# VHH binders against Probable acid ceramidase (asah-2), part 19

Target 1, 379 residues: Probable acid ceramidase (asah-2), of Caenorhabditis elegans (q09551)
Amino acid sequence: RKVDNPDFQPNCLVGGPDIYDPAQSEKVLWFDVNLDLPPRQRFQQIAKAYKKEIHAVFDVLNYFLTIIPGVNAWELIGNMTASALDKGMIMNPYRDEVLGIAEVLDVPLGNLVFLNLFYEMSRFCTSIVAQTEDNKDLYHARNLDFGQLFVWDIAAQSWGLTEALKKVSVNINFFKNGKLLFKGSTLAGHVGVLTAMKPHKFSLSMNAKVQPDIINVAKWYMGAYENTDLQFVMYFDRWLFENCDDFQCAREKIAGVKLLTGAYFILGGANPGEGSVLVRNTTSVQFERKLFDGANDWFLLQTNYDPDKDPLFIDNRRDPGNACMNKLTRANVGMKGIFTVLSSKPNLNKTTVHTVIMSVTKGYFETFIQKCPNPCWAF
Key: E = the ipSAE of ESMFold2; O = the ipSAE of OpenDDE; V2 = 0.75 times the mean of E and O plus 0.25 times the DockQ between their complexes.

## First folded at step 6 (VHH; framework vhh_ozoralizumab_d1)

Design d3 (from s27 with W103L L104W; at its last look DockQ between E and O 0.07; V2 from the best seeds 0.00; counts 0 for: pae O 14.3 > 2, unsure alone 63.0 < 65, placed apart)
Fold by ESMFold2, look of step 8:
Structure d3 (fold): chain B 379 residues (1-379), chain A 126 residues (1-126)
Amino acid sequence: as target 1 above (379 residues)
Amino acid sequence: EVQLVESGGGLVQPGGSLRLSCAASGFTFSSYSMYWVRQAPGKGLEWVSEIDSSGSYIKYPDSVKGRFTISRDNAKNTLYLQMNSLRPEDTAVYYCARDHGELWPFGSWTEYFQHRGQGTLVTVSS
């Protein structure tokens, strides 16, 4: 089912001018994180390098959260998160990693932890896994859409939060025992990765649900989950790349993990047909879509809605995205083709921070800061 | 193989003090948060202190706050618990425990303390 934006029509760029320029991926810097270091030290280099830009993100959130007269909501949420931390709700090593960042930034720990959690819960995304026509390669890509309704700049026609987040986009090589373990794309100040790849083994992206488990989040702030096995997705993603070496291992662990909030896991592997979208609630797999198991048998596209439900009509990135992938055709699956689809409207919109394109089989990992030229959807 | 060896337990009168030690080997001690937990006769495990890898973050439950002090010496791979103003209800086997160095998402938080020593008995009795 197709649900058009009332004010704008989709615009698929397939068949137009070549817009793919891999040199633009160099604007997003790579940092090494050595997991053999004490957790407190692991992210301090990145925090130092992006201190000003991370503070700018804090400033945007502070401004938005204090716009309600008589309430300093930024300080309040920071204090509430700090109270939850005293109950052990964020376990090591991730607590110590965030503490190390807070020391460099000279910011309250509660506000920094909230920012880390905010990144997990607010990801609106388009994720794609696609198999090449010759069955030799699989591509995995995603748009990270973030910053809806935060400080609209009328003159620039952009979101202040989205623009600030572009400036903290960073790539990380994670090392353990002196060797590259996996690669990820993240936002500076964040200790999780939700777009990651273990070269030649598997890749993962995570999309948030539009209807989150808000009662669980509220209970978390009240301390209800102290000493439980409920986990944030960002911590599980890190664990997954440290403990799995292939697609099947990752798929099984995603199916069995208990989570604080549900999510869509988009998983790609190194062998033909290794592509899945696992739809998770907090305890189980609700259902799974696999490559070569339906009408879109050579690609899977996931936004923020359950695949068997219609998207909200003002946020239908699914139908235009599927149409644009079909216009691309299987023959043109590759870095250039997938970038073109993800740069097409409305999958590219004013909240789009960056596009990540990965190939597990070829070991490619490219991150592109995005801009949506006018006219463009606000979200 | 992870090894944790507790020592320093014994019999002490109410109001007395003891200092527990835990010698760690088989892992990079300075990379892990460490815990003291205790088990009173017929009861489950109760955590009594936590210290992060660098020693900068320390937490206690209300039952021991102000009386117990956790510390670590990363150069010696040793964890300590200074227990002051001991009470009969502090009688328990005390274990040092390691954070797994990873969040263990396929078990309960009670399994979080799987890497612990054999324990040292503290008896507080008149």
Scores: ipSAE 0.006, ipTM 0.366, lowest interface PAE 9.7, mean pLDDT 83
Fold by OpenDDE, look of step 6:
Structure d3 (fold): chain B 379 residues (1-379), chain A 126 residues (1-126)
Amino acid sequence: as target 1 above (379 residues)
Amino acid sequence: EVQLVESGGGLVQPGGSLRLSCAASGFTFSSYSMYWVRQAPGKGLEWVSEIDSSGSYIKYPDSVKGRFTISRDNAKNTLYLQMNSLRPEDTAVYYCARDHGELWPFGSWTEYFQHRGQGTLVTVSS
């Protein structure tokens, strides 16, 4: 960090004890989603399995949003998002998928819709794409940081929302025509994917911008983008994996799609050098960082800030992350090495829900529920 | 004070064309996204075109896409709407509107487009 916090110092774990345990990834369950089923049925099994835990997420959100006496913001937001759904502002199949989940969950539909939209806007992350020394493999990983805007649990020394989200972290095998189409990590109750991989084809993670385009969301709610080609980014991600079979296709589609909100798209391919970060605004690619291009080398690390701008001094996960990767060196790129980096503070912090590590070339996909022991950064 | 003055409306036959203009003053025109909106009798305000400050981003609803063209001249503080292949359903008062510039929440487009002109009537009839 540019301005050091005396209480919390960066700590790269590279060179230390082995902390990678693939058995820990087994704690995150795998579900099958059949895309050939009617949309309403696709996610119901997951919703049923995690009904209690999803309710816990809602409870945390409700608690936070009702802190102001006399104002039920939770209900207000729910009514608003329900209205949006009724107006057809959420496109199919995603609309019907959400409705299917709502049939299982005993929660207001609007709140569930909000949950799905909320994940669209507030994804703080560290994403890494790195090429092995022999150029034979590429590893793509990300931390999902979520919960910093909500209630701090003093007893647990953690964010209430973060802990709740850890309990609803799931992996999904998406099937079409009886065949595995792609793998993804998501949160139960959500119909989008946060991190995904088509084995031996390409991988994707998406980071939110620190300054979301809130005005565009408002316009969306008001119906400005009705019958347009604008899309939510996470829905687009699913579409991408259904419609692309390689890195180049994915890249092109990411470059051309119109979005409601800008985002960082971290893309990995199956061939050497196929690693890229596309910085997107709502209309175009602002710029792109590629592996081995220009000043870029064997890895790219992306958080929630534009690469050409300094991160907020109290949220500089970029520089420590880069330093830790450099300490790792290209020779140690792998599941273990990348896990170690993403388990290093401040990339690992109290908001970190989970770490996902992928290898397109090897077909590896592992999700780890994270914990940040004290002393640990709040976010 | 934000001022927007629309002109160019009138009576036209189906299939005809009109070009609307909007003269802007009272604000830095080149810094704002601009819109054309319309209100048909008995209906609410409807968005019909959007152009960002630079003119690089343009958007239309499907109802007018391919028929209407929005453009702007920042040097002249003027917004334009070329309307071709007009239809009876295009009959409305057309307003030039500026981007609100504020954050969520908005209750309606009427609220969002508080900075709009007096409008110009476009009537499409045989």
Scores: ipSAE 0.038, ipTM 0.470, lowest interface PAE 3.1, mean pLDDT 89
ESMFold2, look of step 6: ipSAE 0.000; ipTM 0.381
ESMFold2 (binder alone), look of step 6: mean pLDDT 79; pTM 0.800
ESMFold2 (binder alone), look of step 8: mean pLDDT 78; pTM 0.797
OpenDDE, look of step 8: ipSAE 0.000; ipTM 0.215

Design d4 (from s27 with W103Y L104W; at its last look DockQ between E and O 0.01; V2 from the best seeds 0.00; counts 0 for: pae O 11.7 > 2, unsure alone 64.8 < 65, placed apart)
Fold by OpenDDE, look of step 6:
Structure d4 (fold): chain B 379 residues (1-379), chain A 126 residues (1-126)
Amino acid sequence: as target 1 above (379 residues)
Amino acid sequence: EVQLVESGGGLVQPGGSLRLSCAASGFTFSSYSMYWVRQAPGKGLEWVSEIDSSGSYIKYPDSVKGRFTISRDNAKNTLYLQMNSLRPEDTAVYYCARDHGEYWPFGSWTEYFQHRGQGTLVTVSS
């Protein structure tokens, strides 16, 4: 079951030419979000700045969802999600934040809500947390893979959605009480955070599970979780960074929160050994991997599969990723080294939107728009 | 096959103490959150304790908080429940259970805890 992709072979770039260019991270813009503002106003600046690009994302989604003749799935989904919003199924302040974005964007509100929910459910990723050799620093990085379920652009040799999402990738400085609270990477039009770091405190990335939680989403829509403390993972992340100041706090909150969907939480701290992967179902921690614990060593790599199960043979990014990290060795853990690993195939593939690399200890946060030149894995 | 074998139950007077054990096999014990649950006569399954794989996260319902202590020895594949200050209302069959990854809602603990042992009877009576 550890079969290589029949079309392409893994290619670890470690030991090769230097491909890390921090100047490339400047292509991803930084915005400030003031959490002291009314929710409706918090994300409007970003929405305005990326209005055209966000619309392009909607166009791609609409195109895909209208492929079936006679069925306007895009409209149907929009109506459903709009209804959910009206029923109060999206909690404040996030509800009002989305409404604020909708005021800027000339798109149906339901579709915008769907976009936010869609990002919640379909985050294929490679996440890495690694400790330096001197135990002084921790690096936390992730690839965001998105678009494999949509239309392949033959001319561009890429996924249409992936390319559209690259254009809406943004970084955010979140402020509270006039002070920087935490940093995050997200997609314009989205009110959640995909990857985030509180400098000198802790960092977080989330990977989706390969198994869809469609049933649970349906239950949610049907009102099964009415008047509960159920959380969306992307909203929970923001809450987490507002309410925790260290690794242990974050871990405990992640362990205890009730979620709509299970997920992998990759957590990094400021102290040596504070690296963990929490495998969550909707109610509890199923599995946890810690740095330097048991068979684990100086790094943890997590994709979209349970650690104790083999990945799908056509989507084995785990084994090549681990091999590439081992080739890197602990001595070369850093921005450059980790970037090289995450730029290696198949961790880098045609669905990879961007790479984020963080260092809690150093306060580094860099986002890179990715491109996978041919030959490259489709996903 | 997942196997969980509870022991340590018995008859005890109110205010007394018991220590339950659970021997686990058939899975990587150290990788999973474990639970104690109980079922009183004529009642449904009730959650009474939770411990994560590392033992660093522990949770109790209010009904047993301060009286019960869950712990685990991963080297021995064993789960423990120290029960102090026992009350008549604690009378139940106690089960060791493993997390199997089912989704909400919490309407039925029976549905959630499919992997559990045969149970051990705890009777608290004067």
Scores: ipSAE 0.000, ipTM 0.246, lowest interface PAE 11.7, mean pLDDT 88
Fold by ESMFold2, look of step 6:
Structure d4 (fold): chain B 379 residues (1-379), chain A 126 residues (1-126)
Amino acid sequence: as target 1 above (379 residues)
Amino acid sequence: EVQLVESGGGLVQPGGSLRLSCAASGFTFSSYSMYWVRQAPGKGLEWVSEIDSSGSYIKYPDSVKGRFTISRDNAKNTLYLQMNSLRPEDTAVYYCARDHGEYWPFGSWTEYFQHRGQGTLVTVSS
């Protein structure tokens, strides 16, 4: 008996029942990371707290890669990454931070570095920056979509990797010189930030490109990088929050950095109209989309495709997301409205780990573990 | 305040050996990765070895691999560099450097290794 594929149409929840209820979300814990500590010590508290959950992520990856009995592909990937690392491709302080985590977890360093690289390279995301109608507030939000094609769990009706990643979602307050420097969200075991905000200053989320620069990644594995110019995007993002105090500084640095791979930088600021999407290749800005620039108005939405390219038809989160934001209207920009758009399908899907909603102007930072009730697309 | 004092430099013939040492004070030596860097006359700084805080992770660039050996004694707050099979191109001022924990994008090697000593001259000739 043939079973037809489900007809999964976009479903914008704007105009329906109010689904925004922070009390119903699973709590994402906050940890303090003290940047005044030696790098090796900075993330060990988080690693200790999430040791079981990080190992569960490793177990899911290992299970998928042990399809052939007697072949341990997870160990092979770890050994290859360790060999690449032996050639000196990660610079301090980030290398020592990862070493400190590996020590606590009792895992091979190569597998942990691969996980950090994998987090950078393999994401499908929706990021939004939106200005309120009165120009007094700016909201910045994103869905982190991760874990497609890694073991579908029939009982859970979800991806095993995605479910494991929900359990390692953490929020971090970064402290320097005894005071809060910035806030971020990430996955435990990762030393970069995926979504971050310097309260009342600027906010950033980063979306990976669907097609990374595989030549540069291959050069990394071969040890061809001997200088400090090229940056992993995940480390550069954190550097921005350590070294910039406003939107303009962050925008300038994003434009000038040399990257291992290209990425989409979604940047929000504290002043009216301070919202940009900078599309980076490895050496330069390819495109910049700005709030109120004649082509864009009160919001910017970015997924994983360059602005001048159509998304793949099976992964079009751009057009439904834009339509849902337009249905929301500028007057309804806020925590509830943005949460509703990001809980609308297909921007919410079975690979969605969490939603972060930030208000740069108010200094709010909230992380929501997402569930995608059926009917829901696999990705 | 970070203080690093190098010693052990001198004049050697090609193929010879030297052992450099570096006395560290003003910081918790056992908590930091350490480096040896060098600067040939009229040239920029060049990294030549790295050792992590425990001494278990050690790296060398290809130019010195197999000839130089870095080590540390955390009880004595001392860093060492054993240099064997020296070549004329190894002639340089050698600096002991502490890890620059917060600054590395957009920087130069000079700024990245700002926590370094006064250096010790190694001359390979004759």
Scores: ipSAE 0.038, ipTM 0.535, lowest interface PAE 6.9, mean pLDDT 83
ESMFold2 (binder alone), look of step 6: mean pLDDT 79; pTM 0.800

Design d5 (from s27 with S108T T110E; at its last look DockQ between E and O 0.02; V2 from the best seeds 0.00; counts 0 for: pae E 6.5 > 2, placed apart)
Fold by ESMFold2, look of step 6:
Structure d5 (fold): chain B 379 residues (1-379), chain A 126 residues (1-126)
Amino acid sequence: as target 1 above (379 residues)
Amino acid sequence: EVQLVESGGGLVQPGGSLRLSCAASGFTFSSYSMYWVRQAPGKGLEWVSEIDSSGSYIKYPDSVKGRFTISRDNAKNTLYLQMNSLRPEDTAVYYCARDHGEWLPFGTWEEYFQHRGQGTLVTVSS
């Protein structure tokens, strides 16, 4: 059963002209982050380089958060977050990393912590893991669609936020003990990673659930850190890459961690068949979809809905994405093929910030700023 | 080889004051957040103060806010805790602790504050 976006016809670009140009990935800059530095220093180079662009994101968020004309909503939220932090325990090293960024940006800590929380809750995405026909390679890719679909009147403003976020898209090489440890893609001003890969070991992307667990967010604001079991998902991603060396380790840790809110973990590995989507609530795995298991075949595609639930009719990226992957076929899985699928509407839409395509087996990591030509879905 | 040595504890009447000191060595003191934590007899560790590497971010729980003052001298590698208006419930062994440096998503507070000294006893009684 097919559920179409009511305004526009899906447009799978598979079989058309070759639109894949790896030189375009050079537009997203690479920075080195040395994890051997004191946490406060680790992200200051990136913060300096993107100071103006990060402030532009703050301005967009202030506009969207305006409740009463004449009230500085950004200052209010920052003060509320600072008050909540006074009641918390410790989120180091990440708290100190954020402090270092706040120092460079000359902004209150509460505002920057709120920005990091906002990124935690607002990852609208299409993620794909796919196995090549010869079983030699696994590809992992994602569109980052950054917007809040279920916020009254804010959804119509998503393109403003999307354009600002394109300008803060960065790639990071993380170094530890003088060696490259892993690669990630993120937004400048954030100390977590959105999409990451340890070359020749494993890869991860994470999609938000459409409805975040607002009770746990409220508990955080009330200062209910009585223990360590309410954790930010994006910080856990970094921890995985710092502490795991293979797919099995990452999968086991994802299954056991306690989180601030649920998420979809899309995990790829270096060996044939190592592809999973783990659907997490705050405490446990609700469901796991694996390559070549049951109804699943050579690819997994995950948006922002549980596998056993239909997408909203106004946001069905699942069915067109699956159809376009099937049109690609297993034989054409690769950087070019996957880029073509993720550049097809509606998986490419007006909220799409960037596409990341990774191959764990080959060590490829490419990030592409996206633009959706009209006619194009709002999300 | 993290080494932290606390001093300045003792017996004090309610309402009194004490100043604790902590000498740090074996790591770059000026690069770490530092903590005072305490352990009452038979209880777990309780955080009582935090100061970041520069001294610009300082935090207290409500139980000691307004009575305790943390400070640091990065030139001397020394952490301090000024405790005023002491109460019987402040009786504990006080430890100087360094930030673990790593997030422990499966760990406990005991493991998180593993880099601490031997402690100094503060007793508040009549």
Scores: ipSAE 0.043, ipTM 0.563, lowest interface PAE 6.5, mean pLDDT 83
Fold by OpenDDE, look of step 6:
Structure d5 (fold): chain B 379 residues (1-379), chain A 126 residues (1-126)
Amino acid sequence: as target 1 above (379 residues)
Amino acid sequence: EVQLVESGGGLVQPGGSLRLSCAASGFTFSSYSMYWVRQAPGKGLEWVSEIDSSGSYIKYPDSVKGRFTISRDNAKNTLYLQMNSLRPEDTAVYYCARDHGEWLPFGTWEEYFQHRGQGTLVTVSS
């Protein structure tokens, strides 16, 4: 079902002017995180560097959650999440990492915990894995869309939260034993990774489901998963890069892990054909799409909907994205080509925070802060 | 209307066994996760077992793990709880409960398990 947005039409930029500028990726800073340090110290430098910007994120959230008169939802949520932390519901080392950040930030601890949990549930994205024509390289990219549930800034013609999150986008080199272990893109104040790559090994992006398992979060808070091996997906991602050295390992662990919330795992490897989308519920793999498998060809594109279901008509980024990739053709798969596709509407929209493009085989990792000029889809 | 009817409770000596059953009606049983919960005198509702719709995912708290076994028969719309090696601390009213199915952030078990039966009393005493 190809239903167009009634207000805007898709616009694939493939075949148009060159819009790829690798110099723009330099605007997103790189930080080093030493995993051999005590957890409380690992993310403090990032928190310090982005203290003001992180506070701006909190301000936007607070503003939104206090719109209802007489109810301080922001405080209530903070108290609840703080309680969860006190009860030991957030696993180490991540708990202590968050505590370390809290020592730097003058914000309520519960609110910071909430921020981390919130990112777990609201990752609307477009992810792509694509094999080059010569089968020598694989490119893995994703748009992070965030902010559609919050306040629209009329003057800025953007979502307030989206703009705030653009300012806290960071890249991280994770080190262990004095060596680079893997690279990742995340948001300052967050201890998880949203997009990550182990050079010459594998890459990962994770999309949320349009219908998040929010009930499981409630159950978690109520102690349903006490003393279980259940994982937060964003923390699992970090764990994965610490414990896997290849595509197959990552795939197997993704398939077997118990999760708080279901998600789409987009996985790229170093060898030809190693591209996969694993559709996960909390207990198992519901569906898996592989490159060059069945009806699948040289690329996979995943948004926030199950592959066998139609996207919401007001949020159909899948069909235009696929069409744009097809227009690109396999011959033009690369940093420039993929960037062009992900910069095309509606995959690029007002909620798009940034674009990340990776190449496992070449070791490329570039993050671009995005902007969607009018006319542009709201989400 | 969601209906859950528990049976099988009774008086048992420590170390004994009981098998609880729950007959479900008024909803598509096979589409929901099911739970056993219990409430001891003077205490709040406690989760004691979970089984997903397919029966492929099962969880227990440490307090009953290894002793209790949850199962379901979707064809019969029935939930079971095999209770072995019963202890005095297991004394409670046991409820069959359905997954809430709606967004309810950070609620209580009482609120989450609003769809539960009348309960069956299990008394473990010498």
Scores: ipSAE 0.032, ipTM 0.351, lowest interface PAE 4.0, mean pLDDT 89
ESMFold2 (binder alone), look of step 6: mean pLDDT 79; pTM 0.802

